VH-VL binders against Small ribosomal subunit protein eS1 (rps3ae). Designs and how they scored, part 15

Target 1, 206 residues: Small ribosomal subunit protein eS1 (rps3ae), of Methanocorpusculum labreanum (a2sq57)
Amino acid sequence: MARKKQSGGRKVEGWKAKNWYKVHAPEFLGKQFIGEIISSNPENVPGRVLTVSLGELIQDYSKQNVRASFKIMNVAGDAAYTQFNGHEMTKEFVRAMVKKRASRVDSTITVTPLGSTRELQVTITAFTINHARLSQVQELRAKMVKVVEDSAKEADFESFVSAMLKGELSKKMFAECKPIFPVRRIEIIKSESVSSAADRAAALIR

## First folded at step 6 (VH-VL)

Design f6D (framework fv_pozelimab)
Fold by ESMFold2-Fast, scan of step 6:
Structure f6D (fold): chain C 206 residues (1-206), chain A 120 residues (1-120), chain B 107 residues (1-107)
Amino acid sequence: as target 1 above (206 residues)
Amino acid sequence: QVQLQESGPGLVKPSETLSLTCTVSGGSISDYYWTWIRQPPGKGLEWIGYIYYSGSTNYNPSLKSRATISVDTSKNQFSLKLSSVTAADTAVYYCARDSYGSEWYPLDYWGQGTLVTVSS
Amino acid sequence: AIQMTQSPSSLSASVGDRVTITCRASQGIRNDLGWYQQKPGKAPKLLIYAASSLQSGVPSRFAGRGSGTDFTLTISSLQPEDFATYYCLQDYDYPLTFGQGTKVEIK
């Protein structure tokens, strides 16, 4: 017999009322309401991730196929506050960008924005008008990577993420790549927040 | 319908610079790659290099130190200069359009070619 | 640079014959291969692109096959106007490279 009878007899006192918490986007993205979560304990609310349509969040129809993820960091009263955790363009939207006999150039890199302890892994995809040859693919990839890396070195985390989500980085990549090869579209199709190497090393020592 | 026409001197002295121009008609030079190809008498074809209408170039490594391709969008022309020529540079020189749209047509329009003889 | 080797260097054939020309790349080039026809005193003319796609206006007797490193051009029933030199071209990477050519001569 391993059951604890004391807890069984007090089941009514062991069930706490559940509360709804209103989750808000970060200030740099308008601090808008993005959803509700339920929990009996405010201590269990931080760490959860919510995903919402970026287009709906910023009221921009052109971003309706982009989903942004936010991680809850703290709770104050019935409100929960988040930090950016990543984004992803829907698989259907990205698939629709592929054209026969054109080229797709992909690159996944990790950047650390200026002054940030947080790393962001980003996936860049370029779609060409014409079929690109190997050297052109390599040159386009190198240019895309350099633009994004340089932007990260010059902007803090929030400024970098804002530029990325609003399409400013895509415009810069397009302008830099246009003289190299006919490009139809360049996008950062995905990003994921990751802990820094220092933070990971510190966690492993504990 | 796009047409290309080479022009330039047919005789160049050794050590001098070979200079050719390609005039594009029936279409815009913008948004395309344009290339030079040569063929020595009785021999095969050798790719020299390309220019994108933006001015970006790429050259055959065997010719990179001597070849320069330029574009003049206002005249709808692009040009080849090849320095320090020798008898080995005697060839018919062709200009051609490279790569087209979502339809895959490498080197789909060619000029008629112009013979350049390197002789003293 | 990617080296393209054609075989044979020349061949003699009669009108109505089936002619096959081969082209080998020194490395994999997917289907980034074209075939060109050149008549004496004329510029080369594109016959086949993407290894097997027939260019508009080119007779259906011309057919290309292959992928990777080994490619063939076949003329199923040789006509008088087909006596010419044929070149393969890889357009997988720069510099673009041509085969040395195959001369198809009348027997």
Scores: ipSAE 0.393, ipTM 0.722, lowest interface PAE 2.9, mean pLDDT 87

Design g2W (framework fv_pozelimab)
Fold by ESMFold2-Fast, scan of step 6:
Structure g2W (fold): chain C 206 residues (1-206), chain A 120 residues (1-120), chain B 107 residues (1-107)
Amino acid sequence: as target 1 above (206 residues)
Amino acid sequence: QVQLQESGPGLVKPSETLSLTCTVSGGSISSYYWTWIRQPPGKGLEWIGYIWYSGSTNYNPSLKSRATISVDTSKNQFSLKLSSVTAADTAVYYCARDSYGSEWYPLDYWGQGTLVTVSS
Amino acid sequence: AIQMTQSPSSLSASVGDRVTITCRASQGIRNDLGWYQQKPGKAPKLLIYAASSLQSGVPSRFAGRGSGTDFTLTISSLQPEDFATYYCLQDYDYPLTFGQGTKVEIK
């Protein structure tokens, strides 16, 4: 909303100037600068989603094919602060994991981390070394789901997301599934923040 | 060069436990599913169950209440116990390697089979 | 359990004949089907895996085809050593199930 005299000596009524807002990652991911948003109205900044390379954010270049998204929650001065909104492995990266005569086991579940009002929808994908039989596919799916659900029951939102993004959950799933069938790789390929049942119920009350 | 050889009693009395051992030579037991199959005289083949070297097992539901498969990696052997036998359990029993979990081949090597007769 | 039905239960053929055996699954099993040969007094021997892949050491006159529920084993020019009983096996799911067998007898 800056009003000022235009350059070159022309005098007109002032106009609302655009301002740059420096967007920061959540504290549990280092609260570092992740990008800039431009807006003439600070009220239009909250709610925007910004996507960055996870590899650059956490300084782990093995995560270059993972994109993390953050939703701006509030603005203070020229800084905007975010909360984790989700992640996704690039489609090219996931497609490259498919091998001839191998099985792919997928599952999408919703978890509520300990003490959290936020829910996270998580997509887990396992790739086997060789083709798996149906009962083994079902047992692998059940086991990987249980590992992720158990992890969510024991960790708050930030701890769960951190373990997920750093590959700790993938490591646990691999260790628990390996005795069932030869597994090449297990990954949480996508997560997405969703409204909790409580939040949906609260919306009806206002 | 993998060879499998069944061993155990050829005669078992009704209500007793049938016990067979398969000895694996020419290869490690620690990468494959190991399977028992049976064939009553003049009839077809029936899959009994498997064991993975870790001890994980799966059984034909028709035999699950009576069948137990175990593995001894130090002796390179795996065994079948079938309890409460009747004349219907009279069959040639085969052990076989199922390399599908490590290779592409289901039931690729078989023992020569051992006839077990259930009779009083 | 997945039921496997073979046809015919037996057939008579002469050396040099083309022999075709069929196998039908009660539900879709993709290409998770194997063919086995059993000679009198001996253990079964794997001939074909993944519906159409020939096991090493098996003569090229043996060929498998099919996917889903309908499968065939063809012996293009029957030899004396081919007189045996043939079994299909679905390995799509546990319990593994065999067809009832097809006996190929000399005519």
Scores: ipSAE 0.430, ipTM 0.737, lowest interface PAE 2.4, mean pLDDT 87

Design g3D (framework fv_pozelimab)
Fold by ESMFold2-Fast, scan of step 6:
Structure g3D (fold): chain C 206 residues (1-206), chain A 120 residues (1-120), chain B 107 residues (1-107)
Amino acid sequence: as target 1 above (206 residues)
Amino acid sequence: QVQLQESGPGLVKPSETLSLTCTVSGGSISSYYWTWIRQPPGKGLEWIGYIYDSGSTNYNPSLKSRATISVDTSKNQFSLKLSSVTAADTAVYYCARDSYGSEWYPLDYWGQGTLVTVSS
Amino acid sequence: AIQMTQSPSSLSASVGDRVTITCRASQGIRNDLGWYQQKPGKAPKLLIYAASSLQSGVPSRFAGRGSGTDFTLTISSLQPEDFATYYCLQDYDYPLTFGQGTKVEIK
């Protein structure tokens, strides 16, 4: 931070002056404005995380109960640019999906998209129409995990995240699981960016 | 109203294959689990296996090596074949439906049963 | 396989009596238990599902209770048409398994 000029001819200079930085979503999600942060030094801006409604971000109010998180990676001028850090459906919204005599099948896995060093921890939840028997629960869990893992092997990070957030992976899991047991809904309810093995190894050397 | 009816020979020779068909009427065979159950004279009930309309099957481990269940959605029928039969396979054979919805009704509709005697 | 054990194997009762039949699972099956009535020469009929839910058309004198491993079927005031053999069924996992049956016969 060097110098600042205000309307009316007034100017502020020195390291004590603060700037507002306009934070933008990643390009694959439209590079939309998602919020502002304030800092006296651009070097202190990267690493911060902002959470916004996915429904507002993609202009689809059916996704108002989905929150997406973005981590600032770099600053250019008064703009800050982010990478996807994760998402979460509200606990209340997920609880509302449970029906009487139905089963809930959960699984948490870590995937590495094609060509990416970044890992994503994903939580998948399936809701059945009726109470599933143990073997059916196990088969549903295995199938939904395989669909997500196979999708990660075929798509780069941005393509995988886009498919996940837009519901394409949920649609594919539903189609693949329907022959196993009657399913009402399958969702990826949460994702979190995690350090890759290479990044962890590099940190230990330093 | 949904009705199930078993059909097949009442007498099968030892070492032969027992073949039974269940005809479903009054409703679609789609989206349900269809099952076979047997009951030796004077004894209890034994679950044989199921088939889903997709063709997916599961069998009682005690019968898995000999039992095959198949479905013909165009005829609204499903069938049981049990190979290498012995006198121990003499039983009344029932077909039944597992229904689903907001409430799970295990084996809610049954056929009347058909007696199969294994004898030379 | 989950083993289902019924008690007693048979009982004698009079019209108007309260009859209790028990069923025990070899492992926890939640409330995934049904009760079936079988009259001589007939197919079994579903009476109760999910341990305690009465099937449509079944008289209110039939009641099921229990969860986990221990289950009970009660007929509060036995009627002439209730003389039959009763079976419990666990539908928690495959293979589905039945109890050995309890015959309710006239005194």
Scores: ipSAE 0.285, ipTM 0.640, lowest interface PAE 3.1, mean pLDDT 86

Design g3W (framework fv_pozelimab)
Fold by ESMFold2-Fast, scan of step 6:
Structure g3W (fold): chain C 206 residues (1-206), chain A 120 residues (1-120), chain B 107 residues (1-107)
Amino acid sequence: as target 1 above (206 residues)
Amino acid sequence: QVQLQESGPGLVKPSETLSLTCTVSGGSISSYYWTWIRQPPGKGLEWIGYIYWSGSTNYNPSLKSRATISVDTSKNQFSLKLSSVTAADTAVYYCARDSYGSEWYPLDYWGQGTLVTVSS
Amino acid sequence: AIQMTQSPSSLSASVGDRVTITCRASQGIRNDLGWYQQKPGKAPKLLIYAASSLQSGVPSRFAGRGSGTDFTLTISSLQPEDFATYYCLQDYDYPLTFGQGTKVEIK
């Protein structure tokens, strides 16, 4: 039987005290429960990042190979609330899209949605049915970039992210690229939240 | 299965516009690039330009200021207009299908060609 | 524009001979090269695409090789119907450009 002293036991238990916090997705994605995090101090909970299956989050099985990341911004009671931090399609899923004789057209751009202080770096990838000639590759790249940039100029951060994650931007890029060259699939395979100038300045003052 | 046939006048006067039509039969004009190529008598082949069924075009820079290609999907035809012709434009003009985008077959079917002579 | 240079401009050969025609691009074009056969008074006919892939219906005596800038067309045992002019075409970028042609004549 283990020996236990009251004062020693109390100190050990107090030192190891941990609380569970229920983490929720942003309101524009339904404020769904996305996971639990453990911490002994609520001040250490903000800033942590959780990654979940997008398919489970938005109840769309076609998005099971897409992972969305959320950064905890604040804690209220036993609940933690997040902000969208980025997404990524699994490397295996993207690799499986490459076909013999097909062309892959990539572009990485940074967009600032309407009225947003946050920037988002997005990576767009198009897959053609067969080889595309150099001029067609360049024209496809220019068109897909323009569609995404124009969409960012017309939508706030949350609306832009929602359109991106639900495939609306991919659908629009496909429609615009179809008259140029036969494309099989166009996706935004990755996004990352980029610190604003204000956030960088605030970090120096901290 | 697919057959292409050029048509248009065989004689054009200098400074006038050369106009040719290619009629596609045995297959749809959709999903392919359609192109014009010419060959002066006794010389090699020169690519003129393409049109995609959507109306998208691209031209040889040497002819871009004078060449216009258009498509009429309802008639299964595409056409070439070449303005301000000179004796140097005398050639056999071919239309051809470019299936590279759908299959890997560049210029896989050709019309029989039509001779256009520029003379006064 | 990408320049395509063929060698030789003409050659004389006998039935049964092995004939080799070369084509050089002024810049790298991957394997985006085709070979075409043209008989007098007829339109060109696609023989080989993607540098080495034989078009359906084309006899196996025709073979293409190469990548990047240097390409060859070989006819392993020349037949009477093979006397024609042969052209290479780069389809890597627009404008599409042809070589100047190689005439294969009866010796």
Scores: ipSAE 0.520, ipTM 0.790, lowest interface PAE 2.0, mean pLDDT 88

Design g4E (framework fv_pozelimab)
Fold by ESMFold2-Fast, scan of step 6:
Structure g4E (fold): chain C 206 residues (1-206), chain A 120 residues (1-120), chain B 107 residues (1-107)
Amino acid sequence: as target 1 above (206 residues)
Amino acid sequence: QVQLQESGPGLVKPSETLSLTCTVSGGSISSYYWTWIRQPPGKGLEWIGYIYYEGSTNYNPSLKSRATISVDTSKNQFSLKLSSVTAADTAVYYCARDSYGSEWYPLDYWGQGTLVTVSS
Amino acid sequence: AIQMTQSPSSLSASVGDRVTITCRASQGIRNDLGWYQQKPGKAPKLLIYAASSLQSGVPSRFAGRGSGTDFTLTISSLQPEDFATYYCLQDYDYPLTFGQGTKVEIK
């Protein structure tokens, strides 16, 4: 309210009045308010990306070191609605997981959730208790990838993202990797929305 | 201090199954990798395979079709079965702890070894 | 599988001699190499892990060196109890593989 009033008072001759737009999270994450942006033209609002603390968004403050990104897709009145764009654990948080005598196993894969036109690139990282031998590293990586790929085949985009952000996929990976080699922690440390084949084809004919 | 002791028949007939048990004392079997190694008389060492206490196994490809390693955490024991034996399987069989998966040391504690002769 | 080749197969030495045994891996194994001592009728005993780290209780005359593919075990002043067969082991990957052994005999 106060901000809209201030925006109106800042009008310049020849410019449209600047307006504040209230940005909301996607419906599957509660459609809660995640921030405000200012623009004089509604056409310039879609496409912007906002990053917020996941802990605040899902009311789980153990996830304060995870940041979620949302891309504005459309506006209605003074409200802007978003689509999940990705997440990242802070570099400091990930660095704190590294121990001198342990192995780190990384893998980056692209998954397409069931019925989704959107692809998601995810980075999985496992931290072992002690050094792992080459075959164990390869087996851990293969198992992590399989768990995530199988989960994507069985869940729509929103369900997959929800399971990922809430740590359900990490829990499943841990349980399945535990018999292979002593694992301390497995996390999906990063995700990024990527264009589907259809979206890329559509972009090329513009 | 962890100690390992092999037990089982010293004579096995050709085509039968060789069965050995390793008893762990002075520590819990519910950690570490537990392994079998053999040594034919006058020759070098050959790694047979391991078992992780939660059941995962890995075998030397040369023995994979015949070897089975199992663990019994309630008895603090792990065992080796090697099927369809021939004279080439005559060897001293050792059990050993592979602490690499829980500490830094590969094959840090060994049993005394048990000679298994394959003969009719 | 990773092949481990030791040289020499045997050597003769006197008490007080410096003895060097070599081990070569068919591919890079970082520092994932151990050295074991085996006396007649006994199980092997771990001497050195991670190519150069001395196991607790092992005399300081034993020293390991190397990384990648080429490794050595040196006994700086051979003692009577050191006459034995020595094996290298790569623990970089499964299957674990031993060298063929080097017998250190009394001259």
Scores: ipSAE 0.278, ipTM 0.673, lowest interface PAE 3.6, mean pLDDT 86

Design g4T (framework fv_pozelimab)
Fold by ESMFold2-Fast, scan of step 6:
Structure g4T (fold): chain C 206 residues (1-206), chain A 120 residues (1-120), chain B 107 residues (1-107)
Amino acid sequence: as target 1 above (206 residues)
Amino acid sequence: QVQLQESGPGLVKPSETLSLTCTVSGGSISSYYWTWIRQPPGKGLEWIGYIYYTGSTNYNPSLKSRATISVDTSKNQFSLKLSSVTAADTAVYYCARDSYGSEWYPLDYWGQGTLVTVSS
Amino acid sequence: AIQMTQSPSSLSASVGDRVTITCRASQGIRNDLGWYQQKPGKAPKLLIYAASSLQSGVPSRFAGRGSGTDFTLTISSLQPEDFATYYCLQDYDYPLTFGQGTKVEIK
């Protein structure tokens, strides 16, 4: 119908309204405001991932080179709520840990925290003071993996992630490894949320 | 100036346990690996095992069932016990420092060696 | 276990001669090889670590070379005090293993 009649030959253009959503970290990390996202449709907001400096999130300068990722799960009003999706130490930060004539011991494992339907893939890196012999590398790798696996068996998802991000797991790995070989530093340099075995099985049916 | 000195009985009867102690002077036992090596008369060198100053050990598979190495950081000493000895265990036994973990030097300081004879 | 084979088992040479001792590993050991000198009635003494690095206090006439599986120890100008048996040691993995030794006799 001619309800939007123009005068002087001008054409009225259609507008699309966009809304700002305030994105919040999970409760176990203090519900800190982590950013704003814009969308014209609330249904398109869930599923998006935001990455922020962990140091700013938890007010710890030593974590400024750690980036944490959060996936939006739901929207309520103008607020969007997230779940932890992973973390990563910057490439530059990890590179700065490398020392001449030292060994680097890496391991990537998948853990399922207590009662969790989500799995978390974590990458552990240990740096020694000097080069290590082959059996020492293998023993250090086994020890650090066991510490992380045992921690996951004893903690729910949020408690495990909190311990990991705050450096508690790194301290525990260091304490367990230092009696074996001179270790300078051990870190979980990366984590990422992955589908559980149950979720993968469900996907095969559907 | 680091010095190592072996001590213990020079004669052990078959089936008994030989027991040797290495005393470290001129340096700390902390932060290093400490090892035992043996040499039968007129033959080559055989690595027995190590102990890290924290108590962590590793042994030559050929001796693992019989060998035990222990460390006493307060006395600056570490010791070897080898059970169920036979004539094949007759050798000069050396203690040595292995500093590879803190530095690059494998077996950089040795004791003078002590002859252990297994005989009735 | 990694097997270390030395060649020759013995040699004799005159003072001032260049002598070479060879050590071969049964598998790749990178540069994790040391050379030791043992004089009669004495404990072995570390000469060279990391295949080619001279230990402090060791005369510069001693030189190590090699990587992977094949290694050599060279004494560029043999001296009377070099009468000894020489052993190579791989420290790539446990158990640590020595070569059988090379006896150097001064003519």
Scores: ipSAE 0.607, ipTM 0.828, lowest interface PAE 1.6, mean pLDDT 88

Design g6N (framework fv_pozelimab)
Fold by ESMFold2-Fast, scan of step 6:
Structure g6N (fold): chain C 206 residues (1-206), chain A 120 residues (1-120), chain B 107 residues (1-107)
Amino acid sequence: as target 1 above (206 residues)
Amino acid sequence: QVQLQESGPGLVKPSETLSLTCTVSGGSISSYYWTWIRQPPGKGLEWIGYIYYSGNTNYNPSLKSRATISVDTSKNQFSLKLSSVTAADTAVYYCARDSYGSEWYPLDYWGQGTLVTVSS
Amino acid sequence: AIQMTQSPSSLSASVGDRVTITCRASQGIRNDLGWYQQKPGKAPKLLIYAASSLQSGVPSRFAGRGSGTDFTLTISSLQPEDFATYYCLQDYDYPLTFGQGTKVEIK
């Protein structure tokens, strides 16, 4: 946090003055200050992406290995406002979940939350206690995908993302999967904002 | 040390239901897959199905229409019922444990087996 | 269902001999293969899991090799207690399927 002391001195000729913009998280995540950026032109600020620790953002130590990304959408005065762009668990954290003789079940799907113009590509990973056989892997994959898809059909974008980041979706997937096979952990390890259906449709216009 | 023991009638009449119980001792039934396997006299081994302690089951497609496996965690037992039996169902029936904790071993503990003869 | 074919169906051997039994899967099963020993009137006993891992308490003369579709069990120096029937089992997918068995009998 360096502030320049006000001075009555002369302007330095030939150097462009740069302004500091305070970047804030979306309202549904508390509008917390997540960082600052510099730019000589406010029109160059939108489009930039900032990544912060989710644990610090929501004040939950258990989320310290999760990073949330935010894309700046607009600027008002010295403040920049963002939309959720995605999240990712660190590679080290995910690697630590792998155990000898256990199985890993992965699935990447795209969901459109209720009433949303935005889509999220989410990657779900389940870790079993024991080595799972092919049919069990397929059954687990189908169940975890269904839970996430059903959740997206019932929640708006902000509610879906909040449930995902707070571990509510992981809890639901675990409850549905544990009667099928010994599951140690299920997580949505990554999410990424993708072009909306409208944006993709527009791109197909000749 | 985990031990499994089969029990049930050794003689079943054609068209009736074969019923067997496996009693697990020396360990909990609540963390493993529990399986039934059979072996007709002088022939090879055939996997029948499994049950997880939650009640979830999977059956050999050849027997799925007739086989039912159930678990009673309070008695540390699991059971097999096979309906509409014929002479082709005459076999030694084994119960076995499948999957051991985080160290996966296929069918690592077996009961001694019980001969079931289907005859009038 | 995955079909498991063992060869030979039987063999005669003498104490001290090297014995090899083969097992072939109708499709790729990675290393999800076990070997079992069965003596007359007894339940099968697990010898080898994950194609090549020796089960605790099993003598080192037993060795498994292979991956994918082709697997072998070797007994490097046959002992009197090794005369038995041997079965392979694929545990890649349900239903679990066994080979038809190989009887190792005294010459």
Scores: ipSAE 0.416, ipTM 0.721, lowest interface PAE 2.6, mean pLDDT 87

